# VH-VL binders against q0atu2, part 185

Target 1, 119 residues: q0atu2
Amino acid sequence: MLDKKARIRTSREYRNVFEKGKRLSGRFLIIYYVENALDNNRFGFITNKKIGMAVIRNRIKRQLRAIVREYQGQVKNKHDIVLVARAGIGKSSFEGMEKDYIAIMKKAGLFARNANKID
Short names: E, the ipSAE of ESMFold2; O, the ipSAE of OpenDDE; V2, 0.75 times the mean of E and O plus 0.25 times the DockQ between their complexes.

## First folded at step 8 (VH-VL)

Design uc39 (framework fv_recibokibart)
Fold by ESMFold2-Fast, scan of step 8:
Parts: structure tokens; sequence; C-alpha cells
Structure uc39 (fold): chain C 119 residues (1-119), chain A 121 residues (1-121), chain B 108 residues (1-108)
């Protein structure tokens, strides 16, 4: 559901976000984010073994991708953003993950409405 | 040996700004996030924010947003916290503390000794 | 914001006694993100227990941490004179990072 162009794909690209970016910790997610030189936003997703078994990690990754797609129009343009799932995410509902995503994106100043008129 | 050495005590008037430094030694400065915390007299600790020394990327507690600025100088392994528009309730000891750059080790293993900032008329 | 409430505020005990310090969170915190720091007067805090139950380097095994969800405990099985200090719990489970108000452990 996310265009290929909207995805962070290589370990070099992930490393760039971690090294040059900012981070913000939410209840179920940590985001790392940096402005890019492209015309679009790109998203990366990390689930580690502290989340649970592969089937759980794959479900979480798919749900996060769906949440990101739903809110992509509200995200300030030209950012690379990596979502890292935290240990507690496996016990969360879809709604809980969505609420956490919205909260951290707002705290990071990455959600914008009428962004062209707001400095 | 890992050390975080902070600048000395400051006395400021209301409305002034203060800039506290935290000089790191004994480790790779850019490998760890630097955090700042406030401890008012007789009170507990309050998190102010963090900076990535590698990038300069910063995030602040909303309570201090607009009054705090964090910077660093990698050539001298030093982090800075500047607090503006000082009020009497900014009187506190301010601490720097390091945290691992990546998300797996999220705790403050080493702290600076603290800097007392007194705001009085 | 996650509020951490520590109890008691002050705990008066004698060397040789057992101490139990409580930290209660306003919402669930994964144990990996709950930490304890010790602070003595005039000194910086020092990492004591991380991830609810792991002792930091050099911390004696009379100290143990436990808990999950909203309830966390720091236990000192047999108090030594050097243990009298203020202990703070801290969560790294959600921004902003928050600390409890502290429990002061004092000599009776």
Amino acid sequence: as target 1 above (119 residues)
Amino acid sequence: QVQLVQSGAEVKKPGASVKVSCKASGYTFTGYYMHWAKQAPGQGLEWIGEINPKSGGENYNQKFQGRVTMTRDTSISTAYMELSRLRSDDTAVYYCARDKEYWEELYFDYWGQGTLVTVSS
Amino acid sequence: QIVLTQSPGTLSLSPGERATLSCRASQSVESYYLHWYQQKPGQAPRLWIYGASSRATGIPDRFSGSGSGTDFTLTISRLEPEDFATYYCQQYGDSPLTFGQGTKLEIK
C-alpha cells in the first residue's frame, strides 16, 4: 500500500536516519526522523525479537504500514521517518498503536494541516 | 574513565538567560545521546530534553519548549543547554546525563555533577 | 504524560532491616523501560537498577528490583549504612521521560 518510493529500503538509508536524525519515544513506538532532499516522505519499519515471534512481528509491521498510509497526507513533506516497535507493542490493539503514532508525530512537529501557511 | 564535567554555579536575574556546559571524556562523544534534567530545591528530577551529538538533532519536553536550546561542539566533546527568560522557579540544579544512541539501552548510566543556577532579584 | 508515584515519601529504618520501596505508574510501563537511581545529598543521581530488575555494574546483590505493568518495587534485603539515600524511579516508556518524586531512606 505504500509506494516503493515512500519506503526506506537499504541499511545505508536506515543508518543515515539514525545518525543524522532526531528521535522521540512513544509508548509503543520510537520514531527516528530527518529531513530529506527528495520530493516525498519515506518510511522505514523495525521490529526486533523483544516484540515476539516472527508471526507477531510481521503482523505489527503490516499494521504500522497501514497506519502510516492512513495518515500520510498529514505528514510534513520531505522527511525520512523510521518507526521502531517497542517491547509492549505486541500487547497493544490496532487503535492503541494508531493513537500512539498520532501522539508521537504531533509531539515531533511532523503532523501539519495547512502546512503551507504555517512556519 | 567516563566523565561528564559541568560548568560552575550561576546567579542570574529574572529575564536573563543561562548557558550550562557538559564536557564529556573517556568515550566516543557522538555515540551517546545527551540529556538534561532539572532538580529544584527539595524536589525530584524533571526531564528537559535530549540532543543527538552526532547530528545536533534535539527534542524537548513540551514544558520547556520555546525557552530551552540544546547544542553541542564535537571538536571539544561538549554539550550545552541554554535556558532563556529565567524565572525564580528555574532555580535548580541542572544535570547532564548520557544515554546510548540506539534504542536498546535507554537509561542514564553516567551523570554530570550538576550545575546550580540561582535566579533571584 | 506518565506520572510515577513513589511511596512512602520517607522511610525511616535501622541498619540490618529490610526496605521495600514502591513506584506506581499512572499507566502501564514495560519493565524494560523502568529504572531506579540512587541519589545522596549534594551528589548526582547514579544508575542503580535498569529494566525493572537488572542491577547496574557494581551494585550489591542485597538490592533487587521487581514488578510489571503499573507496580514496581525496589527491595533492599538487609540495609547497610551506605544505603541511606533518596531513590527515584524513572520511565523511558513514553515521552516526556518522567521520574517519581523520590523515596528518602533515612536512619531511624
Scores: ipSAE 0.252, ipTM 0.794, lowest interface PAE 4.0, mean pLDDT 89

Design uc4 (framework fv_recibokibart)
Fold by ESMFold2-Fast, scan of step 8:
Structure uc4 (fold): chain C 119 residues (1-119), chain A 121 residues (1-121), chain B 108 residues (1-108)
Amino acid sequence: as target 1 above (119 residues)
Amino acid sequence: QVQLVQSGAEVKKPGASVKVSCKASGYTFTDYYMHWAKQAPGQGLEWIGEINPKSGGENYNQKFQGRVTMTRDTSISTAYMELSRLRSDDTAVYYCARDKYYWEELYFDYWGQGTLVTVSS
Amino acid sequence: QIVLTQSPGTLSLSPGERATLSCRASQSVESYYLHWYQQKPGQAPRLWIYGASSRATGIPDRFSGSGSGTDFTLTISRLEPEDFATYYCQQYGDSPLTFGQGTKLEIK
């Protein structure tokens, strides 16, 4: 589970990332990201109607949170990062989402070490 | 009434830099990302990169990384693309195009008229 | 990088005929993120079809788009003189964004 300190929770905090950040599109994910003034990373998650019904959107959110948690030790400190699920994510495997996350984070320069799962 | 108006044609020598502008009107400048694309004579389009006009945050196609810089001035609703260390194969028409800020509408609905940059000795 | 291959490169037809333009992707692209642009000589590209099948504002109903996965098609049911232009497909499914090389529709 992601610590409450590591979650973007409020609409204002999400808007801050969109307004002050930059964007990178991946196959199943778009990330919006910005350096924060805190001493830790925070993550937000967005699923939209293009993905499918609420059951599918809830599954995707759960799986994305699990992926982010597993790789949180690889992420460069002091960033707010919002993951937006794209339409095709509902047809992807868990491994496919994981690979896309790793690829995007590396391309964005946000991984400080190799993209291995933390123990 | 939405318009993207680009600066005029430029002729540069190899090794020089060029800065192309794109002035937006008819909409809220900061509600749309701005993209730049290259079209060499008689060829297709190639994406260069994008800038968030609210923050100035930018992402570039790796092919242009290290030679391209994108900036903006929100007080005059203008985006800029600067290309450095010019080569003959940089001769092209450069276009700006807007894209919706949020993830649900990701396409280029309006384009600038293009700026011809000629690089020759 | 996703490579988009358009065929044919040039299509020579007469007004009144049907045109079919193909765009093939090197890997699967969600239809929501495949778009078509029209470009006339000396002009900027103009959004024509977005999300594989949705006509942009003001585009005549003789234009239709279809496709999914790796295969996408732009169809013009009955060509008008103003339709002769170059058409580019584009994917927004993965960074870097890429365009096809274009299909030039020319008068026979």
Scores: ipSAE 0.625, ipTM 0.881, lowest interface PAE 1.6, mean pLDDT 90

Design uc40 (framework fv_recibokibart)
Fold by ESMFold2-Fast, scan of step 8:
Structure uc40 (fold): chain C 119 residues (1-119), chain A 121 residues (1-121), chain B 108 residues (1-108)
Amino acid sequence: as target 1 above (119 residues)
Amino acid sequence: QVQLVQSGAEVKKPGASVKVSCKASGYTFTGYYMHWAKQAPGQGLEWIGEINPKSGGENYNQKFQGRVTMTRDTSISTAYMELSRLRSDDTAVYYCARDKSYWEELYFDYWGQGTLVTVSS
Amino acid sequence: QIVLTQSPGTLSLSPGERATLSCRASQSVESYYLHWYQQKPGQAPRLWIYGASSRATGIPDRFSGSGSGTDFTLTISRLEPEDFATYYCQQYGDSPLTFGQGTKLEIK
């Protein structure tokens, strides 16, 4: 699970990322992101009714949190990042979501150049 | 009524810079992302990038990164696209366009009339 | 990047005929992020169909969009004189956002 301090929790905090940040679209995800004044990264997750029923949305959120947690150490420090699930994500595999996440984080310049730490 | 009005045609020499403007009216300028696209003579459309008018946050197509800069002035509801180190293949009509949705329903519902930039020596 | 290939490049037809315009993607695109724009000479593009099948406001019902995955179609059931224009498909399914090269619909 992601630590509480690494999660965007309030509507105001989400609004701050949307209003002050910029975005990048992937196949299954859109990320909104902005530098923060904290000593850590924070992540938020949004799944709309367009994704499907609550059971599907909850599965997607759980899988996205697992992906973010796995790659947390590769994300450049001091960012608030909101992941918004796109309409097609419900049909994706876990590996497909993971691949998309890595691709968009690299394009956004949010991953260290050596994101893959296995040499 | 929603309108996007762009600056007039420009002729530039290779190596120069050009700054195209797009003045928005009829809606809350800071509530919608603004995009820019290029259309070379007789060719299709090519996406250049986008800007969040509220924050100034921008993302560019990698093909244009390093030569393009997008800015805005919220006091006059105007977005700008500056392209530097111009080459002959930058000759094109440049369009601004409004993104309909802020979250995930992303398409261009209104476009500016276009600005012809000619790069010649 | 996702490449969109439109066919035919030019389609010559007469008013009253049916037009079928194809847009094929190099990778699967969720239909929700596939859009069509109409452009007439000397004018800016105009949103025509969004999300593969939804008509934009004011667009006549003779226009319909369909498709999923890598294969999308714009159909005009009965051509009117004002329909002769270039049509571009666009995907926002993955960054960078890309457009097809266009299909020019011209009078035979």
Scores: ipSAE 0.385, ipTM 0.822, lowest interface PAE 2.7, mean pLDDT 89

Design uc41 (framework fv_recibokibart)
Fold by ESMFold2-Fast, scan of step 8:
Structure uc41 (fold): chain C 119 residues (1-119), chain A 121 residues (1-121), chain B 108 residues (1-108)
Amino acid sequence: as target 1 above (119 residues)
Amino acid sequence: QVQLVQSGAEVKKPGASVKVSCKASGYTFTGYYMHWAKQAPGQGLEWIGEINPKSGGENYNQKFQGRVTMTRDTSISTAYMELSRLRSDDTAVYYCARDKGYWEELYFDYWGQGTLVTVSS
Amino acid sequence: QIVLTQSPGTLSLSPGERATLSCRASQSVESYYLHWYQQKPGQAPRLWIYGASSRATGIPDRFSGSGSGTDFTLTISRLEPEDFATYYCQQYGDSPLTFGQGTKLEIK
């Protein structure tokens, strides 16, 4: 799980990212992102009923948090990023979600270096 | 009533730029993303890109990246699409369209009437 | 990018007949992100069917949409004169958003 300081928690904070940010869509995920005035990155996660039942939505949220946590060292500092799960994500593998996340973050220019490279 | 009204037809030379406008009325302009699409004579539709009217944040189809710029003026509820370095194959009707989506892109529920841009050879 | 291929390119029929229009995707598209638009000459496209099967407001029940995966269909059960137009399918199952090339429904 992500530290609570690295999580977007309030409706007001989510609204700010949606209204002020840019968006970029992948196959399973949409990200909304904006620079913040903090010393760290914050992440938010949205799943809704088009994805499936609560058990599926909760599994997806946990898997997305795990992916974000694994790659957080690659993300350029001072950003608020909201991940919105698209319809069909419930049928994707963990690896499929991970690949989509990496591709989107690279295309958005939010990865500091190649996330799959070991230095 | 929701309406999107676009600027009139334009005739341009190769290498010039064109800026098309789309004036929105009948809804909260900053509440919905605006998209632009191209339709060459006798051909189908091609997506150019989108803009968030509230922030000005934009995203373009890579095919048009580097030649297209989308902007807006919230004081007059108007979105703009500027295409530079015009070529003969840019001759087309250009449409603005409103995205119905709240949390994500969905579909285009309202369209402008279209603006014919002719690039003379 | 996902390529949408519509068939036939032109469908020539008479009022009263059934029309079946196909839209095939180069890779799987969630039905939630597959839509159809109607366009008449000189006019802007108009939303017709969204999410593969939901009729937009005001669209007659003779129109139905179906399909999933890579194969989607728009059916008109009994053609009326006002139905002769070009129909485009569109996907946003993956970026960039793409349209099919259109099927022109014309009077025989």
Scores: ipSAE 0.663, ipTM 0.874, lowest interface PAE 1.5, mean pLDDT 90

Design uc42 (framework fv_recibokibart; at its last look DockQ between E and O 0.88; V2 from the best seeds 0.00; counts 0 for: pae E 3.0 > 2)
Fold by OpenDDE, look of step 9:
Structure uc42 (fold): chain C 119 residues (1-119), chain A 121 residues (1-121), chain B 108 residues (1-108)
Amino acid sequence: as target 1 above (119 residues)
Amino acid sequence: QVQLVQSGAEVKKPGASVKVSCKASGYTFTGYYMHWAKQAPGQGLEWIGEINPKSGGENYNQKFQGRVTMTRDTSISTAYMELSRLRSDDTAVYYCARDKFYWEELYFDYWGQGTLVTVSS
Amino acid sequence: QIVLTQSPGTLSLSPGERATLSCRASQSVESYYLHWYQQKPGQAPRLWIYGASSRATGIPDRFSGSGSGTDFTLTISRLEPEDFATYYCQQYGDSPLTFGQGTKLEIK
């Protein structure tokens, strides 16, 4: 599970990332990211009705959390990162989501230089 | 009443740099991403990149990576696009365009009038 | 990147006729991220259709957009003189954002 301290939880925290951060759009995800003043990274997840029904949105969130957790140790420290699920992600496999996440995070330069699980 | 007004036409030599401005009015400048597009004479449109006017964070089309720099001055609601190491095929009309949504359709609802940049020896 | 191919390159029609413009994507694009712009000579592009099927503000109802997956269409039911222009489709289903090469709708 993703640690509570590693989660963006408040509207203010989300707004801060959207307004002050950078973004990158991928096939299935848009990431917004900004440096924080903490010693740890925090992740947020956004889904909307364009993704599908609540059951689908919840599944997507679970999958995204799993992906983030898998690569958490390889992400540069001191970042707030929000993952916005794009329309069509529900049609993607877990591997597809993972590949998209990796591609976007690499492009953003958010992975540590010594990361081992990055394709 | 949203308006994007761009700087005037430029004539440059190969190898030089050009900096085009886009002044926004009628809305909160820092509330919307600004994009830039290229249109060569008689050709279609090509996306150059985007910038978050509030943070200054930018993303570029890989095709222009290393030659393009997007900046902004929030005090005068103006976005800038600088293209360096100019070559003849950089001759084009360059447009700024406002991105209406952060994570929705991501279309351009307002455009600048365009700036012609001519690169010739 | 996603390549958008528009057809035909040039469409010559007379006022009152029906126009059908095609935009084909190299891979599937969600309708939310497919848009159309109109451009006249010497002018900037103008948003015309967004989300594949939604008319922008002020756009006459003779214009309609449809399609899904890889095939999208802009239709003008009855051409008016002011409709002759170049139309571009655009996607942001994946980075980088891309445009079609355009269809020039000219008067016969």
Scores: ipSAE 0.529, ipTM 0.880, lowest interface PAE 1.3, mean pLDDT 93
Fold by ESMFold2, look of step 9:
Order: structure tokens, then C-alpha cells, then sequence
Structure uc42 (fold): chain C 119 residues (1-119), chain A 121 residues (1-121), chain B 108 residues (1-108)
């Protein structure tokens, strides 16, 4: 359920996050993030060719979107966040990607302080 | 020709701060992350953190969080690392190093010559 | 945090001999994110091998890197006098970025 408002859509928007944001690397993901001037979060996804062929990259994107969708209500607002898949992600399980996402987002301080759903 | 030229050696007392500079030339300063690393005498290398020179956004090794500040001045292509509340075990050579590309192999293709910081009472 | 353990700590050999330097990771590291540096006393580190097996520009072909997962090796097929230095492996397969403690390759 990533609405159009919750998507980073243009090359300029992606470039802004890469140029203006902070980054944190996890095992399977790198996140880039920057505060925005909106009342909502926006998410972008990048799967480089080094992680595999198009079918693998598309599967990874779908899985990452599902993970983001599950936790999006717990993300602190007003951020643009780009998830970049790392080379080893093609061998990860959905659960492995999910754990990595949670760990990185917690380390970045991007999850709300409500501990009900966050490790 | 890519070069990273660091400021000269410093001698400090415990409790003081030190600010080391790293001046870049031969490439677009704001296009590449700058990293800092510590090497205590006779010891290996330890990563301190990184800064995005365009935005000033930083990411620090948790071991140094709270004592380190990384900044830059894009008008003179210079990165800075400041370490506060110095202790004797902060005595080390401090290196700046350039990250090749922001999501590739993440290795350091160019290093500064190092800055010796000595902390003694 | 991924710990890189290099062995041996010191390796004493003569010119002409083959050197084998080991780097073991506490967790699997994708080879793309495992790198090697050479450092001589009083000098900055120099990139030597990147992505586990690719030689940096100007590095002689007597140097080769190999390995995957948790086990990585730097091999020097025939030592030259200039090769005696300390070698560090480095990873960024996970944050924080870490280095091994180094292997000092010294002349016997």
C-alpha cells in the first residue's frame, strides 16, 4: 500500500536524497535518508544490476516494498528514504531482509519510540 | 592528480580538543564521501566515521559518538575532524581517506599523509 | 560488528619465497566489500586489492587475492624486497566499517 504520495518519483528527488542525506549500511541494505518539508514520508528503491538479473531485482523490490509497507506507520514522519539493495541480498530470505531493515531504521533513529512492534 | 593534504602534528593536554584538517585537490570535493581513521602507535586502523561533503551529513562509529564532530568547508575543499575531551589513548595518527563511489565496493582509493595527535599530561 | 582476524600476526620470510596472508571474518562478507591495504612505517595505507581479488592500479601481478564467505587470502607468489610491509584487510559488508589488526611481513 505505498500510495503515490509515499513514493520518491523523480530523478531529482532521488538525487536530493543521495546528495543531501545521511547513509547507513546494513548487511543487505543501505538506506539514504533526509528530512523533507512534507507532512509524510516517501520511499524509493534501487536494485543495482550487480545483485542479479531483472527477475531477481524485481523480486527483491517487491519484497522490500512489502517490508516498508508493514512498518511505514511506525516511521517518524517528514523523511525521504531510499533503500539500496546490496550485492548479497539475492541470497537473503524475506525474514533476513526484514531484520536488516528493522536494525538499520532503529540505528538511524527513524522508528517512532513506541516499542510495541520494534525490536 | 588526486591529493589529500592534512594539517600538521598537534600536542594536546587531556581534556582538550583537536581539529584536524584534510584539504582535497584534483577532483570534485563534493562528489565523494570523506572518511577518517585512527591508528594508535604500533596498532592497526580503526574507522571513526564519514561525512557527505555536499550536505555535511555524518555517520560516526558508535565508539566515537559524542566526542567526534566532522565538518567541511566546500569553498576551500577541506574536511575537518574534531575530537573533544581528549584522553591519553587518543594519541594516534589520524588519516582522512576518500570513498571511491557511494554504493560500490566502499574502499579507500586515496589517503591523506596522516596527522599525529599526541595527548600527554 | 564484523571482526576481521588476520593471521599470522608476523610473517618472517626471505625474498623469493611465497607469502600467504589470511583474513577471517566473524560473519560472512560479500567479496565485493573485502579489501586489502599495504602500509609501510611512516606512510599512509595504500589500496592494494579490492573486491577480494582485483588488483589496484599499478599493483604487480605477483599479488593475488582470493576467498569468499569468511575466509580471504592475500598471496605474494615471489617476494621482492619492496613487499615487506604490514597488510590490512578491511570490510564494509556491514556497519561499522572494520579493519583487521594487520599482518607484518618482515625480512628474515
Amino acid sequence: as target 1 above (119 residues)
Amino acid sequence: QVQLVQSGAEVKKPGASVKVSCKASGYTFTGYYMHWAKQAPGQGLEWIGEINPKSGGENYNQKFQGRVTMTRDTSISTAYMELSRLRSDDTAVYYCARDKFYWEELYFDYWGQGTLVTVSS
Amino acid sequence: QIVLTQSPGTLSLSPGERATLSCRASQSVESYYLHWYQQKPGQAPRLWIYGASSRATGIPDRFSGSGSGTDFTLTISRLEPEDFATYYCQQYGDSPLTFGQGTKLEIK
Scores: ipSAE 0.424, ipTM 0.824, lowest interface PAE 3.0, mean pLDDT 89
Fold by ESMFold2-Fast, scan of step 8:
Structure uc42 (fold): chain C 119 residues (1-119), chain A 121 residues (1-121), chain B 108 residues (1-108)
Amino acid sequence: as target 1 above (119 residues)
Amino acid sequence: QVQLVQSGAEVKKPGASVKVSCKASGYTFTGYYMHWAKQAPGQGLEWIGEINPKSGGENYNQKFQGRVTMTRDTSISTAYMELSRLRSDDTAVYYCARDKFYWEELYFDYWGQGTLVTVSS
Amino acid sequence: QIVLTQSPGTLSLSPGERATLSCRASQSVESYYLHWYQQKPGQAPRLWIYGASSRATGIPDRFSGSGSGTDFTLTISRLEPEDFATYYCQQYGDSPLTFGQGTKLEIK
């Protein structure tokens, strides 16, 4: 399970990310993201009926949380990020979702540059 | 009625900058993302990027990153696209287009009339 | 980046004929995120079909869209004079957003 302090919990917190943030569309995910004033990252997850039945939506949400947890150390600190699952994600493999997550986070500039960080 | 009205044609020299405007009316300006697209003479459309009118938060096509800046002024419901260090291949009609704010059924339902930018020596 | 290839580049037909326009994607695109726009000379593009098969408001029923995966089609069952225009497909299935190069439908 992803740590509770690393989760966006309230409708007001979600609305803050949408209204103050940026957006980027990936194959299976859309992310909305904004820098926060906290000392940690927070993640939110949204699934909708275009994905499929509740069983599928629950599986997707669980798998996305697992992916986020696995890569949390690579995400630039102090961001609120909402992951919205897109139609078609239910037909993807776990590896497919993982690849899309990595790709979209890199496109957004949200993964830290470890190899050439000289600061 | 929803309208997106763009600024008039511009003629610029190589190396100059151009700033195109897109004034929205007939809807809540901050309720929709605004996109910009390029169409060179006789060519197809190319996506430049998008801006959140509420925050000013922007994402650009990597091809234009470093030369394009998108901004907005909510007090006059106007979005702007500035393209710097102009080259001859920047000669094109530039369009603004409206898109839904939230993730369902994203598409460009309304477009501005276009602004012709000509880069001439 | 997903490349959309439209064919033919130019389609020369007469009013009353059937038109079939193809859009092929270099990678699979969920049908909800494939759209078609119509553009006439000197005008802005106009949303025509969204989500591969849904007609935008006011679009005549002679227009239909279909397809999934990498292969999408726009069909006009019986061409009217006002239908001669350039049609662009667009994917919103991955960033950067991309358009096809267009199919120009012209009078023979």
Scores: ipSAE 0.830, ipTM 0.914, lowest interface PAE 0.8, mean pLDDT 92
ESMFold2 (binder alone), look of step 9: mean pLDDT 92; pTM 0.940

Design uc43 (framework fv_recibokibart)
Fold by ESMFold2-Fast, scan of step 8:
Structure uc43 (fold): chain C 119 residues (1-119), chain A 121 residues (1-121), chain B 108 residues (1-108)
Amino acid sequence: as target 1 above (119 residues)
Amino acid sequence: QVQLVQSGAEVKKPGASVKVSCKASGYTFTGYYMHWAKQAPGQGLEWIGEINPKSGGENYNQKFQGRVTMTRDTSISTAYMELSRLRSDDTAVYYCARDKLYWEELYFDYWGQGTLVTVSS
Amino acid sequence: QIVLTQSPGTLSLSPGERATLSCRASQSVESYYLHWYQQKPGQAPRLWIYGASSRATGIPDRFSGSGSGTDFTLTISRLEPEDFATYYCQQYGDSPLTFGQGTKLEIK
């Protein structure tokens, strides 16, 4: 699970990302993303009824949070990112969702390795 | 009534830049993404990229990345696409088209009339 | 990127006949993200069918869309003179967005 400070929680915060950000569509995910003025990254997750019943949508949300947590250290700091699950995601494997996440984050230029400080 | 009205035809030399405009009316300009597409003479459509008119945030098709810049002016509800280092194969009609800001129904319900850009010596 | 291949490239028919236009994707596309546009010479494309099967506003019921996975079809049950145009399929299922090369429907 992501800790409280790394989660987008309110409708207003979600609207901020959609309205002030940019987006990139992947196979199973659309991301909306914007640079924030905080010390950390924040993530939001959206599923819609085209995914399936509540049980399926809740499973997808849990799996996406697990993927995001696993790759937290690779994400460029100071971003708010909302992951929107697409209609076909319910038919995907966990590995398929993970690969799509990595692909779209790389395309968006949001993946970075920790750089050593030049002395 | 929703309308997207584009600037007039342009003739440019290889190596020059061209900037095409798309003026929106009849809806809330910042409620929809604006996309640009290319159609070479006698050929199909090719997606160039999109811009969020509210923020100016943009994403481009890799094929055009580095040569295309999308901007907007919210005070006059106008989006712009600038293509640099023009080549003969950039000769095409360029279209703007709108798409919902949110993810629910993503399709191009309204298009501009197109702008012919001719690149020739 | 997802490649969309339309067939035939040109379809020659007479008014009153049935037209079947195919769009094949190089990989699976959820039907919700497959759209069709009509374009007449000198005009911009116009949204015709969205989400594989939903008619856009004002589109006559002689037009129907169907399909899933990699195979999608636009059908015109009984051609009218105004239906002769080029039809493009488009996918919104992955970035970059892509269009098919078009099927030109022409009078025989």
Scores: ipSAE 0.737, ipTM 0.892, lowest interface PAE 1.3, mean pLDDT 91

Design uc44 (framework fv_recibokibart)
Fold by ESMFold2-Fast, scan of step 8:
Structure uc44 (fold): chain C 119 residues (1-119), chain A 121 residues (1-121), chain B 108 residues (1-108)
Amino acid sequence: as target 1 above (119 residues)
Amino acid sequence: QVQLVQSGAEVKKPGASVKVSCKASGYTFTGYYMHWAKQAPGQGLEWIGEINPKSGGENYNQKFQGRVTMTRDTSISTAYMELSRLRSDDTAVYYCARDKNYWEELYFDYWGQGTLVTVSS
Amino acid sequence: QIVLTQSPGTLSLSPGERATLSCRASQSVESYYLHWYQQKPGQAPRLWIYGASSRATGIPDRFSGSGSGTDFTLTISRLEPEDFATYYCQQYGDSPLTFGQGTKLEIK
């Protein structure tokens, strides 16, 4: 679960991230990200039909929210980040999704804390 | 008709910089990401990085990070790649290529004709 | 990074023959994110097959792509003279994006 203020909610807010942001592709995730003018991070989540049936897409979205919540303290402040689940994520384990999230956030320069613990 | 037209061949000395241009026409320039790739003589392709032409947001292959800068000018639908501190192994044909700014349409459907950059003393 | 290894490096055949070109990935790549490009000398690469098996617009039906996981194949059922070129596989499955080193299809 993520707090309300930590969520990207509206189509306009999602469009802002896609239009003004950068992109980085990982194994199971693509992130779109942009610095915001707020005092906090906000996260958005997109799952599409390439992933699989509704039950699988709902599971993936729930698991991604849990991963984001677990690592929220390590993310550099003042960013809007949209996670787009890629084809094949439905075949991944929870651990596989978690590792991909950590790897992509590090590549993007978005992890500000505990970098040396993962070395 | 979609076209990507690149600037002409360049000859540079080691340590110099080169800036290659890619002028887009026949589509909405800001609707597609622009990528750059390197092809050394007789070798395969190597991805350099990408830019969002709408924002200027850029991500680079770590191998080129610190030496490459991508920019664009939306008023003339032109993308640029500048490579600094040139070495002999930067001698290559450099290509621009577009792809969609969407997670489902991730392939290079149109390419520029290429720009030969020769680095020699 | 994901390394793509193409084999053979050079394939010498005659018009009318079948060609089979291989692309092996060092890590699993979702087929949706594996693509093939054709390049002729002095020309830019051209999108040929996307998503492992979908022909790009205008590409003849003698070309087919297949594969999943780490092993992908481009097949040309009956070579025409204009098919002799270098073919590159590419993955968009993980950053950095990578290409294979190419298979050059040449006349025997």
Scores: ipSAE 0.659, ipTM 0.883, lowest interface PAE 1.6, mean pLDDT 91

